# VH-VL binders against q9h9l3, part 319

Target 1, 176 residues: q9h9l3
Amino acid sequence: PRKMVAIDCEMVGTGPKGHVSSLARCSIVNYNGDVLYDEYILPPCHIVDYRTRWSGIRKQHMVNATPFKIARGQILKILTGKIVVGHAIHNDFKALQYFHPKSLTRDTSHIPPLNRKADCPENATMSLKHLTKKLLNRDIQVGKSGHSSVEDAQATMELYKLVEVEWEEHLARNPP
Below, E stands for the ipSAE of ESMFold2; O stands for the ipSAE of OpenDDE; V2 stands for 0.75 times the mean of E and O plus 0.25 times the DockQ between their complexes.

## First folded at step 16 (VH-VL)

Design Eb24 (framework fv_unasnemab; at its last look DockQ between E and O 0.82; V2 from the best seeds 0.00; counts 0 for: pae E 2.8 > 2)
Fold by ESMFold2, look of step 16:
Structure Eb24 (fold): chain C 176 residues (1-176), chain A 122 residues (1-122), chain B 107 residues (1-107)
Amino acid sequence: as target 1 above (176 residues)
Amino acid sequence: EVQLVESGGGLVQPGRSLRLSCTASGFTFEYHYMDWVRQAPGKGLEWVAEIRNKFNSHTTYYAESVKGRFTISRDDSKSIVYLQMNSLRTEDTALYYCARDEFDTGYYFDYWGKGTTVTVSS
Amino acid sequence: DIQMTQSPSSVSASVGDRVTITCRASQGISSYLNWYQQKPGKAPKLLIYDASDLQSGVPSRFSGSGSGTDFTLTISSLQPEDFASYFCQQANSFPRTFGGGTKVEME
């Protein structure tokens, strides 16, 4: 069988008025939640807005951060050939300047069986925080000091496991 | 070229100590779990200890037979993993292998050193 | 601790034979089962990880199957370089444990 990992990224603002989202942290965990990768990443452009309230990124994290080109190479080596699980994962891939094969991509923000387990409309886009609280009885992203990409990637993997058998069967019958 | 080179083995009396080293090259050492596995003469393989990567706090695990006597540690700046072996017993006599533990989708020892021999006898 | 029972302890075979080795876990280990080859005086070499996945550079005549408690390593057509000892190993939980080994010998 294909092997799976979960990914989560934190972004900072670059470009005019800090509106461009650029990768500043990436965390990857295996099926059991062990951390395969967790690095702060220096964007190739000047950081205009650290977005610390949401990203948790501060200037001190960038002092020894891995340059984007090097980090991207390390990350893609881990992702290649694997099922990659994420939440609103298109944002993570966009920040990586990468698109993983759709047949190997799982997005917990758009899995109808997962919403059904949470007693939510199957077509609704649900936040990671909400799903995690409802289905795992865990509080993540507590406070306003920023998110942990490790915590978020681990939660995403656990959420996917709740529907893995059903959803993998669905995708086998309905290839993307 | 992944390479693991063990050293520090030898002949010691029961109750004494030895420190094994394993020097790693050819990969990003700080991203990997590292293990020690031993093989007594003419016997099978026995897992001894594991130390996890920097992202998992260098957490350590031990076989019950060595817990409290052996300490695994690592120096990521030098790409070295250590096994400090205290209160050695004759049953600790074995060839000690350093192994790289790959944990991307499972847990498996994909590269092994040649081993270093520890002999504990009076 | 998860006990790994490996059988047979030895097998005599000729080049070209199909060889099957089994490994049974004392409790479910999902697919966290690895197979290693060890030649006399050498370190073990990974053949199969996660029950059925071939390590890079391992010939396709080696295959692994199973899940839960019962696992099999198969060599479809034995070659001269395949005479060695083979070990299974579970990685589901600590401590990591190995089977007792199977020696594949020339008839």
Scores: ipSAE 0.475, ipTM 0.832, lowest interface PAE 2.8, mean pLDDT 92
Fold by OpenDDE, look of step 16:
Structure Eb24 (fold): chain C 176 residues (1-176), chain A 122 residues (1-122), chain B 107 residues (1-107)
Amino acid sequence: as target 1 above (176 residues)
Amino acid sequence: EVQLVESGGGLVQPGRSLRLSCTASGFTFEYHYMDWVRQAPGKGLEWVAEIRNKFNSHTTYYAESVKGRFTISRDDSKSIVYLQMNSLRTEDTALYYCARDEFDTGYYFDYWGKGTTVTVSS
Amino acid sequence: DIQMTQSPSSVSASVGDRVTITCRASQGISSYLNWYQQKPGKAPKLLIYDASDLQSGVPSRFSGSGSGTDFTLTISSLQPEDFASYFCQQANSFPRTFGGGTKVEME
């Protein structure tokens, strides 16, 4: 089924020493890779560390950023009722302070057939970058400008599509 | 409540230009694709053009019958989608609908305006 | 372009009847098929999207089925308000294309 979307979030550091990961950008794509949502998000707390090297988030992006509560509502509206695909998606949900039903969640960092296809240990946690390179022959997260959450979400969806049939069958036999 | 209100229709001679507008309300306009669909008198529906949202670079698509003559555009700040129609032909005579495109799971027109009538006649 | 062949072009039926409308695509369109209802002097209304998903607010007597090239819209028990024209539409590729329409008339 194509009743699914892929999500990728970028987080900045808030709280003491910036150790709290707060949502600063969220991108959602549909089954075909069309972008449903892509907004900068303003955390409720002061940003201590933009983590720009990884997040790509800069201070200027926060000037007109969508307040977290508003963004969260927008995002949840998109996710509700759908299969949500992500990579290490528990981090995204944590940042969103939202947990999608397990039965409707697909985490490409925990799909053994995907790792097998990439000639990786089935029980290992591989990076999105690595899997994308191995299976899609595409380079993502290149350069020093930080990640592109849209690119990452699209890659995540494409990766999942490679194993969708067998994984959905597996889940049907083994509901989470 | 989602509302789409078309305007700008009228009677024009062949070769002339006309600009249609569709004002949207009741939803986050900038997040949605917008389309124009027309219906000639007593005929079926014909897709005319699509413009995608800001996340997809406002990419546009056109029916072959209107390529090079019609331009779809949008002003997200005003929640308006436009259809600039140049070099109008008699076969362009139709009721023109503005439609909201939902594309989260599939692509479909879930809301339509009441339409605005364009008549091209010498 | 993908041609959508809709049949029949018209059908006469009575209240309570089962009505079936078919739409055939000239090539595979997966499940990117939508059905619309249009009453005289009114704008089209979405009934079914993605071949079989019922739009919110649409009565359950409407259903859609099919995938690939052959699709069907079914009205299980025709009601007075269902006399109208119906159109299928593919959203698999550009240009978007509609079927020729089916007019459901009172017998």
Scores: ipSAE 0.896, ipTM 0.945, lowest interface PAE 0.5, mean pLDDT 96
ESMFold2 (binder alone), look of step 16: mean pLDDT 93; pTM 0.947

Design Eb3 (framework fv_unasnemab; at its last look DockQ between E and O 0.85; V2 from the best seeds 0.83)
Fold by OpenDDE, look of step 19:
Structure Eb3 (fold): chain C 176 residues (1-176), chain A 122 residues (1-122), chain B 107 residues (1-107)
Amino acid sequence: as target 1 above (176 residues)
Amino acid sequence: EVQLVESGGGLVQPGRSLRLSCTASGFTFEYHYMDWVRQAPGKGLEWVAEIRNKFNSHTTYYAESVKGRFTISRDDSKSIVYLQMNSLRTEDTALYYCARDEFDSGYYFDYWGKGTTVTVSS
Amino acid sequence: DIQMTQSPSSVSASVGDRVTITCRASQGISTYLNWYQQKPGKAPKLLIYDASDLQSGVPSRFSGSGSGTDFTLTISSLQPEDFASYFCQQANSYPRTFGGGTKVEME
């Protein structure tokens, strides 16, 4: 089935001392890695910490950013009814203030066969960067300019495709 | 409501140029791939060209029959996709459709314009 | 290029009949196969996408099946408004290619 998309979000700090993680960018790719969505998003609250080193988000990106409510609607429209693949995806959903059905969610940070393939402990939580390097021989999240959510979403999809068949079979036998 | 309206068709001589336009409305144009598909009189459908959205660098693809002669482009600010046709040949005679390409679950043309007729004749 | 062989080229049928149209790809295209309906003087209309997904607003009497190289469009009970031409189209690779079409005519 091609009703599968991968998502990656970047967050900035809002609220007191910037401790609240607010959505500032969202990227969604289809099964082939084509980008369905990639927008900067304006949080409803004042940004205290752009977290640029990690997020890649800068003040200039917020000038024409899509308001959160509008972006959320756009994103949810894309995700509805799809299998959504992500890495530590609970963080993305939390930032979106949206929770996708568990049966339609795939988190590459919690797929034992994927870890096994990467010679990692099956029950360990490995980083996207590490898995991508080990299994795809590709470097992501390099440099000081921050993450690329498109790159991360594409990597996540490619990783999942490595174990898709066996994992989908497993889930069919053991529905969450 | 999604609408696609083609224009720019007409009668031209071989070797001449023509530019087609397709004006889109009723959806977020910049998010979608756009394609041209043509149909010669009494014949089947032939894919001509595709231009991807801003997220995919507006990458273009062409049928071999038009490669080097046709150029697909778009103006997202105006919600228009263009087909510049150069060095036209008699075999380019067809009704040219503009189509919206959806690619969230496969790749398919979910909306079509009514088409604009291009006739190449000496 | 991927060639799409559509059969039959034409079929005569009556209202209420079951109509089956086949499309064969020269190589595997997974489920990247779409079906379109075209009535005379009208633009094509999407019926089925991704081999078996019914487009919104399309009657349930239309269905698609298949994967790999062999695909089928089925009209379970032909209605008067279903007399038209039908085209398959692969979206697995470039160039995008269509089948030769099937004309469903009134018997």
Scores: ipSAE 0.921, ipTM 0.952, lowest interface PAE 0.5, mean pLDDT 96
Fold by ESMFold2, look of step 16:
Structure Eb3 (fold): chain C 176 residues (1-176), chain A 122 residues (1-122), chain B 107 residues (1-107)
Amino acid sequence: as target 1 above (176 residues)
Amino acid sequence: EVQLVESGGGLVQPGRSLRLSCTASGFTFEYHYMDWVRQAPGKGLEWVAEIRNKFNSHTTYYAESVKGRFTISRDDSKSIVYLQMNSLRTEDTALYYCARDEFDSGYYFDYWGKGTTVTVSS
Amino acid sequence: DIQMTQSPSSVSASVGDRVTITCRASQGISTYLNWYQQKPGKAPKLLIYDASDLQSGVPSRFSGSGSGTDFTLTISSLQPEDFASYFCQQANSYPRTFGGGTKVEME
C-alpha cells in the first residue's frame, strides 16, 4: 500500500531573545502532491521573532491561526500509521512535540542514494533547495518572502520518489 | 457521525435547470474533496463531478457528458456542496449521490448520501 | 477516458461459495482501484481501496488484488448479507470511471 505523506513546517522564534523554535505553519501533501493540510498555527508562547525572511510568517498570518494544541491534534491524526517524508525531519517533529516511529520516517537530507544521484558526497547533508535544483530542475524558496511549506513538502515527496524503490528495499533489509 | 444529505431533486422538462445541494456534517468539510455520482434507474454508477478542498483552490473536474452544462461549487462556511445542472437531458435522469472523497492514501469515496432523484421527462 | 470492464455481469451463488469478480482497465492505473458494494435501494459502500486495502469494518472474507490493468475482488466464503451488486472504480485519472457492475444473486 502507498500510505505515504510529506510534511514541511515553518517556525518562529519564541522564548528568550526569540531563540526557541515554535511551530507557526505546517503543510502535508499526499503521494501525488495534493495538499491534505496547510494551516498557520498560533504558538502557545509569545512570538518574539517571526523570522519572516526564512519562515514567510507575518503577524497577519497569526490573527486567525489555529491554536497549537488543536493543530497538533489535526496533524498527528494525519501522520499516524503513515510513512512520513521530510527534509531534516527531526526539526519538524521537534516543533510538533512528537515522536514518529523511525521505521515509518524518511529524511531526504540523509539518503545516500539521493546524494549520489545529485553527484554529491553520499554522507553530506544537502539543502532541499540544492537537491531540488539538481534533481528536479526547479527553483524553490526564491525571493525575499521566505519559504512556502506547501512547495517544500511537494518537492520533498518528488525527491523521495526518485529513490523510493531502492531505499525501501534497503530499509527492508536493514530495519532501523 | 459523518452525514451527507442531498436535496433539490425533482421532475423537470428537457432543457430546464435544477440545482442540487448536499449538506455535510460530522467532519471538517473544508479539508475534503467532494463529488457527485449518479445512477440511472436499474443501471450502474457514473461519476459526475468533483470539487477539491480549500488547500487545492477548490479546483473542479467533470465527466465529459456534463461538461459545459453542470457546475459543481461549495460553500465551506455552510458545509454545502452544490451541483448546478443546466440544459438537462432525458439521459440525466438518475439518483444523484453526494460523496466524500478521501485522498490521504489513494482516492476513494468513503461516505455517501442517500441520494436525490432527478427525473428529466417531457 | 479509462474504460473499466467488469466481469461477470452476474453470478448465481450459494452461501459458502468462493466468488471472484474481475475488473480490467483500458490503461495502466497502478493500484488506484476501489471496490464498492451496493444493496438494492441503498447507497454504495466502500469495501476496498488502493486495490487491496480493506476499509475498516469490512469482513476479512473480502480481499482485493491486482495492479496495472487486471484486478480481482474475492469473497472467500459467501455470506447471506453479501448478495448485492459490486462495482470497481479507477481513481488514477479524471474522469473517475466505474465498471459496469456485478450482481451476486442467490441460487
Scores: ipSAE 0.752, ipTM 0.898, lowest interface PAE 1.2, mean pLDDT 93
ESMFold2 (binder alone), look of step 16: mean pLDDT 93; pTM 0.954
OpenDDE, look of step 16: ipSAE 0.916; ipTM 0.951
ESMFold2, look of step 19: ipSAE 0.727; ipTM 0.894
ESMFold2 (binder alone), look of step 19: mean pLDDT 94; pTM 0.955

Design Eb4 (framework fv_unasnemab; at its last look DockQ between E and O 0.12; V2 from the best seeds 0.00; counts 0 for: pae O 9.6 > 2, placed apart)
Fold by OpenDDE, look of step 16:
Structure Eb4 (fold): chain C 176 residues (1-176), chain A 122 residues (1-122), chain B 107 residues (1-107)
Amino acid sequence: as target 1 above (176 residues)
Amino acid sequence: EVQLVESGGGLVQPGRSLRLSCTASGFTFEYHYMDWVRQAPGKGLEWVAEIRNKFNSYTTYYAESVKGRFTISRDDSKSIVYLQMNSLRTEDTALYYCARDEFDSGYYFDYWGKGTTVTVSS
Amino acid sequence: DIQMTQSPSSVSASVGDRVTITCRASQGISSYLNWYQQKPGKAPKLLIYDASDLQSGVPSRFSGSGSGTDFTLTISSLQPEDFASYFCQQANSFPRTFGGGTKVEME
C-alpha cells in the first residue's frame, strides 16, 4: 500500500486588497498523526491581511518564516509519490501552487461514505470541524486564536482512516 | 559531489567545552536539514541533534542525553553546521558524524561525513 | 522514546547466502524506517529508506520490507563486500533512534 500523509495549510491575504490567498503555514502529518512538517511560511508578496481569527497567523510569525520557494520545495518532497489526504484540499494545493495527482489525492470534504457515517447528506460539503465533532467526538478550531493546522491535519487523517478501506476499494473500482 | 567534512574534535577533560564544525559542499545547503550522529567506540549509532532550516532562524531537536549541554546551529552563508558541546562528560566520547537529512519519502540520512573524534577523559 | 530492537546482533554467513535482519519498533512508525550499512572505519551508508525504497547506487540484492512495527532487511545473495554492520533507524518521531546493529561476518 502507498504511503499516506495529511496536509493542512493556513493562508494570509496578499495583493492590493488582500484577496489573494498566500501560504503562510503548512502542516503535514503521517498516518499515525506524527508531525512531519510544520512551518510558518513567508509569502513572496507583502501581507495585507493576516486573517488571524481563521488562520491563526500573526505578524510575529512571519519574522523568521521560511521563504515560500524554500518551503514549497520541502513540502513537495514530502508529498511526491504519496497519497495526500486533506479537507477541501484544492485550496491547499492552490496556495502551494502545486497540484497533486488526482489518483493520489483524498479530500475528506468529498467522501460520501464519510458524510453518511456522520449522518450528513452524502453530496453535501461538510466542515472539518463538524465531521470531527460528529465522528471523533472532538472539538477543533475552538477559541479566537485561529486554527491549528497541525490539529486540523491530524483530524483529517483520523477521519479518513474511518472510511479508508471502503473508499480505497471504491477508488480502485472507479479511478478518478 | 556531496561532501561533508567534520572538524573540531579532540581530547578534553570533563566539564570542558568543544565546538564541532561540519562544512558542506556539492548541494544547496539551505534546503536541507542537518544532523549530528555519534558513535562511541565499539558501540552503535546515537542520534544527537537536528537543525531544520528557517530563514535566519532554525528549529532544533536534541537527544535527551545532550539537552541543555549541546547546541546545534548553522551558517547557511558558509554552508556550515556546528555543534557546541558544553559540560562534556566521559559518556560523550565518540566519533561525531555530520549527516545530511533528506526527505523525499520519509526522513533519512543520505550523506555522512567521515566524522571527528571527541574524547572526554580526566 | 521509540526503542528499536534489532536482531540478530550478529550473524555468520557465507558468500551467496541469504541474510535476513529484523528491526522491531516499540510503537508504530508507519514506513519511516531506514537501513544503513557501516564497514569498519567508515561512515554509515544509506541502503534503504522509507522501509522499502532502495537508495540510488545500492545493489538490488538489498531489499527492505515491513510497516508499522516490524521491518526486515534482506540480502538475497551475500557478496564479499557485504560483510559489515547494519543499523535500522526510525524517522517517525523525535528523538530519532537507531537499532543496536547487526554484524554480518564471514563464517
Scores: ipSAE 0.012, ipTM 0.601, lowest interface PAE 9.6, mean pLDDT 92
Fold by ESMFold2, look of step 16:
Structure Eb4 (fold): chain C 176 residues (1-176), chain A 122 residues (1-122), chain B 107 residues (1-107)
Amino acid sequence: as target 1 above (176 residues)
Amino acid sequence: EVQLVESGGGLVQPGRSLRLSCTASGFTFEYHYMDWVRQAPGKGLEWVAEIRNKFNSYTTYYAESVKGRFTISRDDSKSIVYLQMNSLRTEDTALYYCARDEFDSGYYFDYWGKGTTVTVSS
Amino acid sequence: DIQMTQSPSSVSASVGDRVTITCRASQGISSYLNWYQQKPGKAPKLLIYDASDLQSGVPSRFSGSGSGTDFTLTISSLQPEDFASYFCQQANSFPRTFGGGTKVEME
């Protein structure tokens, strides 16, 4: 089959009032959870709000961070031609300023069989934390120090595996 | 172009040590796993050791036949992987290959060096 | 350790022949099986990874199949450059292990 990876990103606030979400960390894992990429990324714009409670990003992380243009090139090289799994993945692609083919994109926030396994409405958008606790019996995003994009990418891949056979067959019969 | 160049082989007596080096170029070395694989004269291939990348804690793995005697390490700033071979035995005589280990789908050795020869003999 | 049993140990064949090499694992390895080609005095070259995925630049006459414990490398029409040794290798678990090899030689 086509190669499959999972991605998760952390964003900081840039632009007026810090409302623009800019990429500050990206993690990519393989099918088994091995880490292919995990770098802190320096946005091209001034950081107004580190959003540390959720992002885990602090000023010290930016000191040796990879400039956005270079990091984007590294990340896109890894993603090209692969099935990419994420949670609310459109936000990650927006932060990357990138469009991945819909036929190669899997979003665990919008997979009806996955919601069904979690005893959730099939049309609901469930949080990664909730799905992971319910279906994998794991606590992620613990404490006030922010999220780990490695942990989140690994959890996302494990969640997809629970429905992979069913969902890939569905997509083959119903191309996006 | 991806290149892997091994060095440090030679003729040594049993019980002595050698250090092999593998210099890598043409790819982002720090993102890859690296392995050593050996081939005794006229024989098949035997995996020896693996070192993982910086994102996976540089974790190391060894074949049982070399555990406690061989140490794999890497220097990402120089793009070099090492194999420190202590307490060498005649059965360690082989051509030692450095291999790039891709792990984007399964795990496989997509580039190999030409190898460096280690001969352990009285 | 997972033992990889490769057969035959050698095969004599002519250009144009279909050649089949079998690799059996002592326990299930899913699809984590790679095939390498090695010519005398040269390093191994990856042909196939994950049982059936062709490495870039490898001719389509090479194919791999199988899962679990039984795997096959097929050369659909042998070419002069295909006379070489072939090795399977499992990547399911440590230690990584290779089959004993199959020498494909001219009849």
Scores: ipSAE 0.778, ipTM 0.903, lowest interface PAE 1.1, mean pLDDT 94
ESMFold2 (binder alone), look of step 16: mean pLDDT 93; pTM 0.948

Design Eb5 (framework fv_unasnemab; at its last look DockQ between E and O 0.78; V2 from the best seeds 0.79)
Fold by ESMFold2, look of step 16:
Structure Eb5 (fold): chain C 176 residues (1-176), chain A 122 residues (1-122), chain B 107 residues (1-107)
Amino acid sequence: as target 1 above (176 residues)
Amino acid sequence: EVQLVESGGGLVQPGRSLRLSCTASGFTFEYHYMDWVRQAPGKGLEWVAEIRNKFNSHTTYYAESVKGRFTISRDDSKSIVYLQMNSLRTEDTALYYCARDEFDSGYYFDYWGKGTTVTVSS
Amino acid sequence: DIQMTQSPSSVSASVGDRVTITCRASQGISSYLNWYQQKPGKAPKLLIYDASSLQSGVPSRFSGSGSGTDFTLTISSLQPEDFASYFCQQANSFPRTFGGGTKVEME
């Protein structure tokens, strides 16, 4: 079968008034939750807003961060040829300036069977935090220090496992 | 190209110590798990130890036959994995391979060195 | 520890033959089973990982199957370069353990 990984990213504000989202951390985990990659990333542009309340990124994290171009190369090498699982994953790929093949992409924010397991409308968009609480009985993104992309990637993989057999069969019958 | 080069083997008496080194090149060493696997003359393969990557706290694992006597370690700045072998026994006589342990789908040894020979004999 | 039992311990075969090697785990290991080839004086070479996934650069005449406790490596049409020893290895739990090996030799 196809190799499968989960990804989560944290972004900071760059550009005018800090409105552009630029990659500042990326975490990738394997099927068992072992960490394949977890680096802080220095955006190519000046950081205007660290967005620390959500991103968990502070100035000290950027001191030894991997430059974006290098980090992007490292990350894409890991993702190439694999099924990549994420939550609202379009935003992660946009920050990477990369779009993974749709046939190899799994977005836990857009899986009807997963919503059904959570007793939510199949077309609703549910947050990772709420799906994880409802379906895994786990609290993530706890406190005010921002998100952990490792924790979030691990939760995303566990959520996908709940529907993996059904959804992979559905996609085999209905290629995107 | 990925290369793993073992060194530090030799002929030693029982009870002595040796330190094996494996120098890695051609890949991002700190991202990979690294293992030692040994093969006694004319025998099969025996896993010895594993050390995980920096993102998984360099956690270590050992075969029961070497636990308490051998220590696996790594220096990510030098791209070297070590095997400190104390209280050596004749049963430790083997060719010692360094292996890269890939874990993107299952766990498997995708690259191996050529090995370094350890002979424990009185 | 999970014991891995390979059968047969050796096989005499000719070029073109279909060769089947089996590996049995003493406990369930899901699909965490790898196959390696080793020629005399050489390091092992990965053939199959995760029970059935073919490593890049390995010819498609090699295939793996099985799950749980019983696994098979198949060489669909033996080639001269395939005369070697073959080892299975479980990666479900520590310690990692290998089968005793199967030598495939020329008749």
Scores: ipSAE 0.703, ipTM 0.878, lowest interface PAE 1.5, mean pLDDT 93
Fold by OpenDDE, look of step 16:
Structure Eb5 (fold): chain C 176 residues (1-176), chain A 122 residues (1-122), chain B 107 residues (1-107)
Amino acid sequence: as target 1 above (176 residues)
Amino acid sequence: EVQLVESGGGLVQPGRSLRLSCTASGFTFEYHYMDWVRQAPGKGLEWVAEIRNKFNSHTTYYAESVKGRFTISRDDSKSIVYLQMNSLRTEDTALYYCARDEFDSGYYFDYWGKGTTVTVSS
Amino acid sequence: DIQMTQSPSSVSASVGDRVTITCRASQGISSYLNWYQQKPGKAPKLLIYDASSLQSGVPSRFSGSGSGTDFTLTISSLQPEDFASYFCQQANSFPRTFGGGTKVEME
């Protein structure tokens, strides 16, 4: 259980009309919420839309941002062999152009016991913000400055810990 | 290859100051916590201080025995961690190790330097 | 502070012997327990982290077990290079604390 990290990424828009989601920030925390990694990342393509209101990413953050290829290597090194917890984590992996083994992946947006605990439909996709408020009595993603990927990753880890025992038992009986 | 090289040790009188340095190489220094651990002659290991990485605000922790006297700091641009030791006492005599703290799965010292000797004597 | 009581303080053994070292914490430390080996004139070397995880490059004859307050380091078949001192260390809370050490000596 200690060999577990939580990840949250922020993406900007690249490509035509900015419809391609490119990694611009990645935060990784350990089981205790300590930050293992938190870097701004420079996409290989020109940024068309910073999506600042959501991503919190601004042009100034890209001045000394880590090139994507380098960042990807750093991140993968951290993730390798770990259980990776995230919320709607398929988006993060897609932006990272990396797919973690399913057996080592935990997506808090698809954990029925977590939704049940929050008095939500088990098969519904609830937002991280909503679950965090309901189960941790904490407000995240507040304000107009955009999301904090560190805060989101920490919240994700804390949420998972609430159902860790039950869910791990479930997965042991029902391997993905 | 990960390497940690301590320096700055020596013989000093009680009440004096000494600054130890540990130069790191072979890894991304700025991402890791760094610790000092000391070992008095013929004795066991004693944790001294920890400084966390830039992502965790370089937060510092100290053993009670050195609080208010020792200061741990780091220069990420040079890959160096320091231990400023003030008001030294005879009981501070020890071999001082610099250690890299890995914290992705638990918290443990996976690499150690060879140490630098500090002797406090009248 | 969390006190780590390590036993025995010393043990005499022969090559091929099974050696067991125990470490007891004064309070629960979950699995945040590490084991180090130290040879004379050398820096400590990490053997086991998180109670039972074998550090890369460490021989499989070394193993760790336990959780909460009681932990054990086992050398299944002692080799000549294993004669050394061993230390447990808790990383659950500050200050970090070490056990008193166990010296494994040749019989």
Scores: ipSAE 0.889, ipTM 0.942, lowest interface PAE 0.5, mean pLDDT 96
ESMFold2 (binder alone), look of step 16: mean pLDDT 93; pTM 0.945

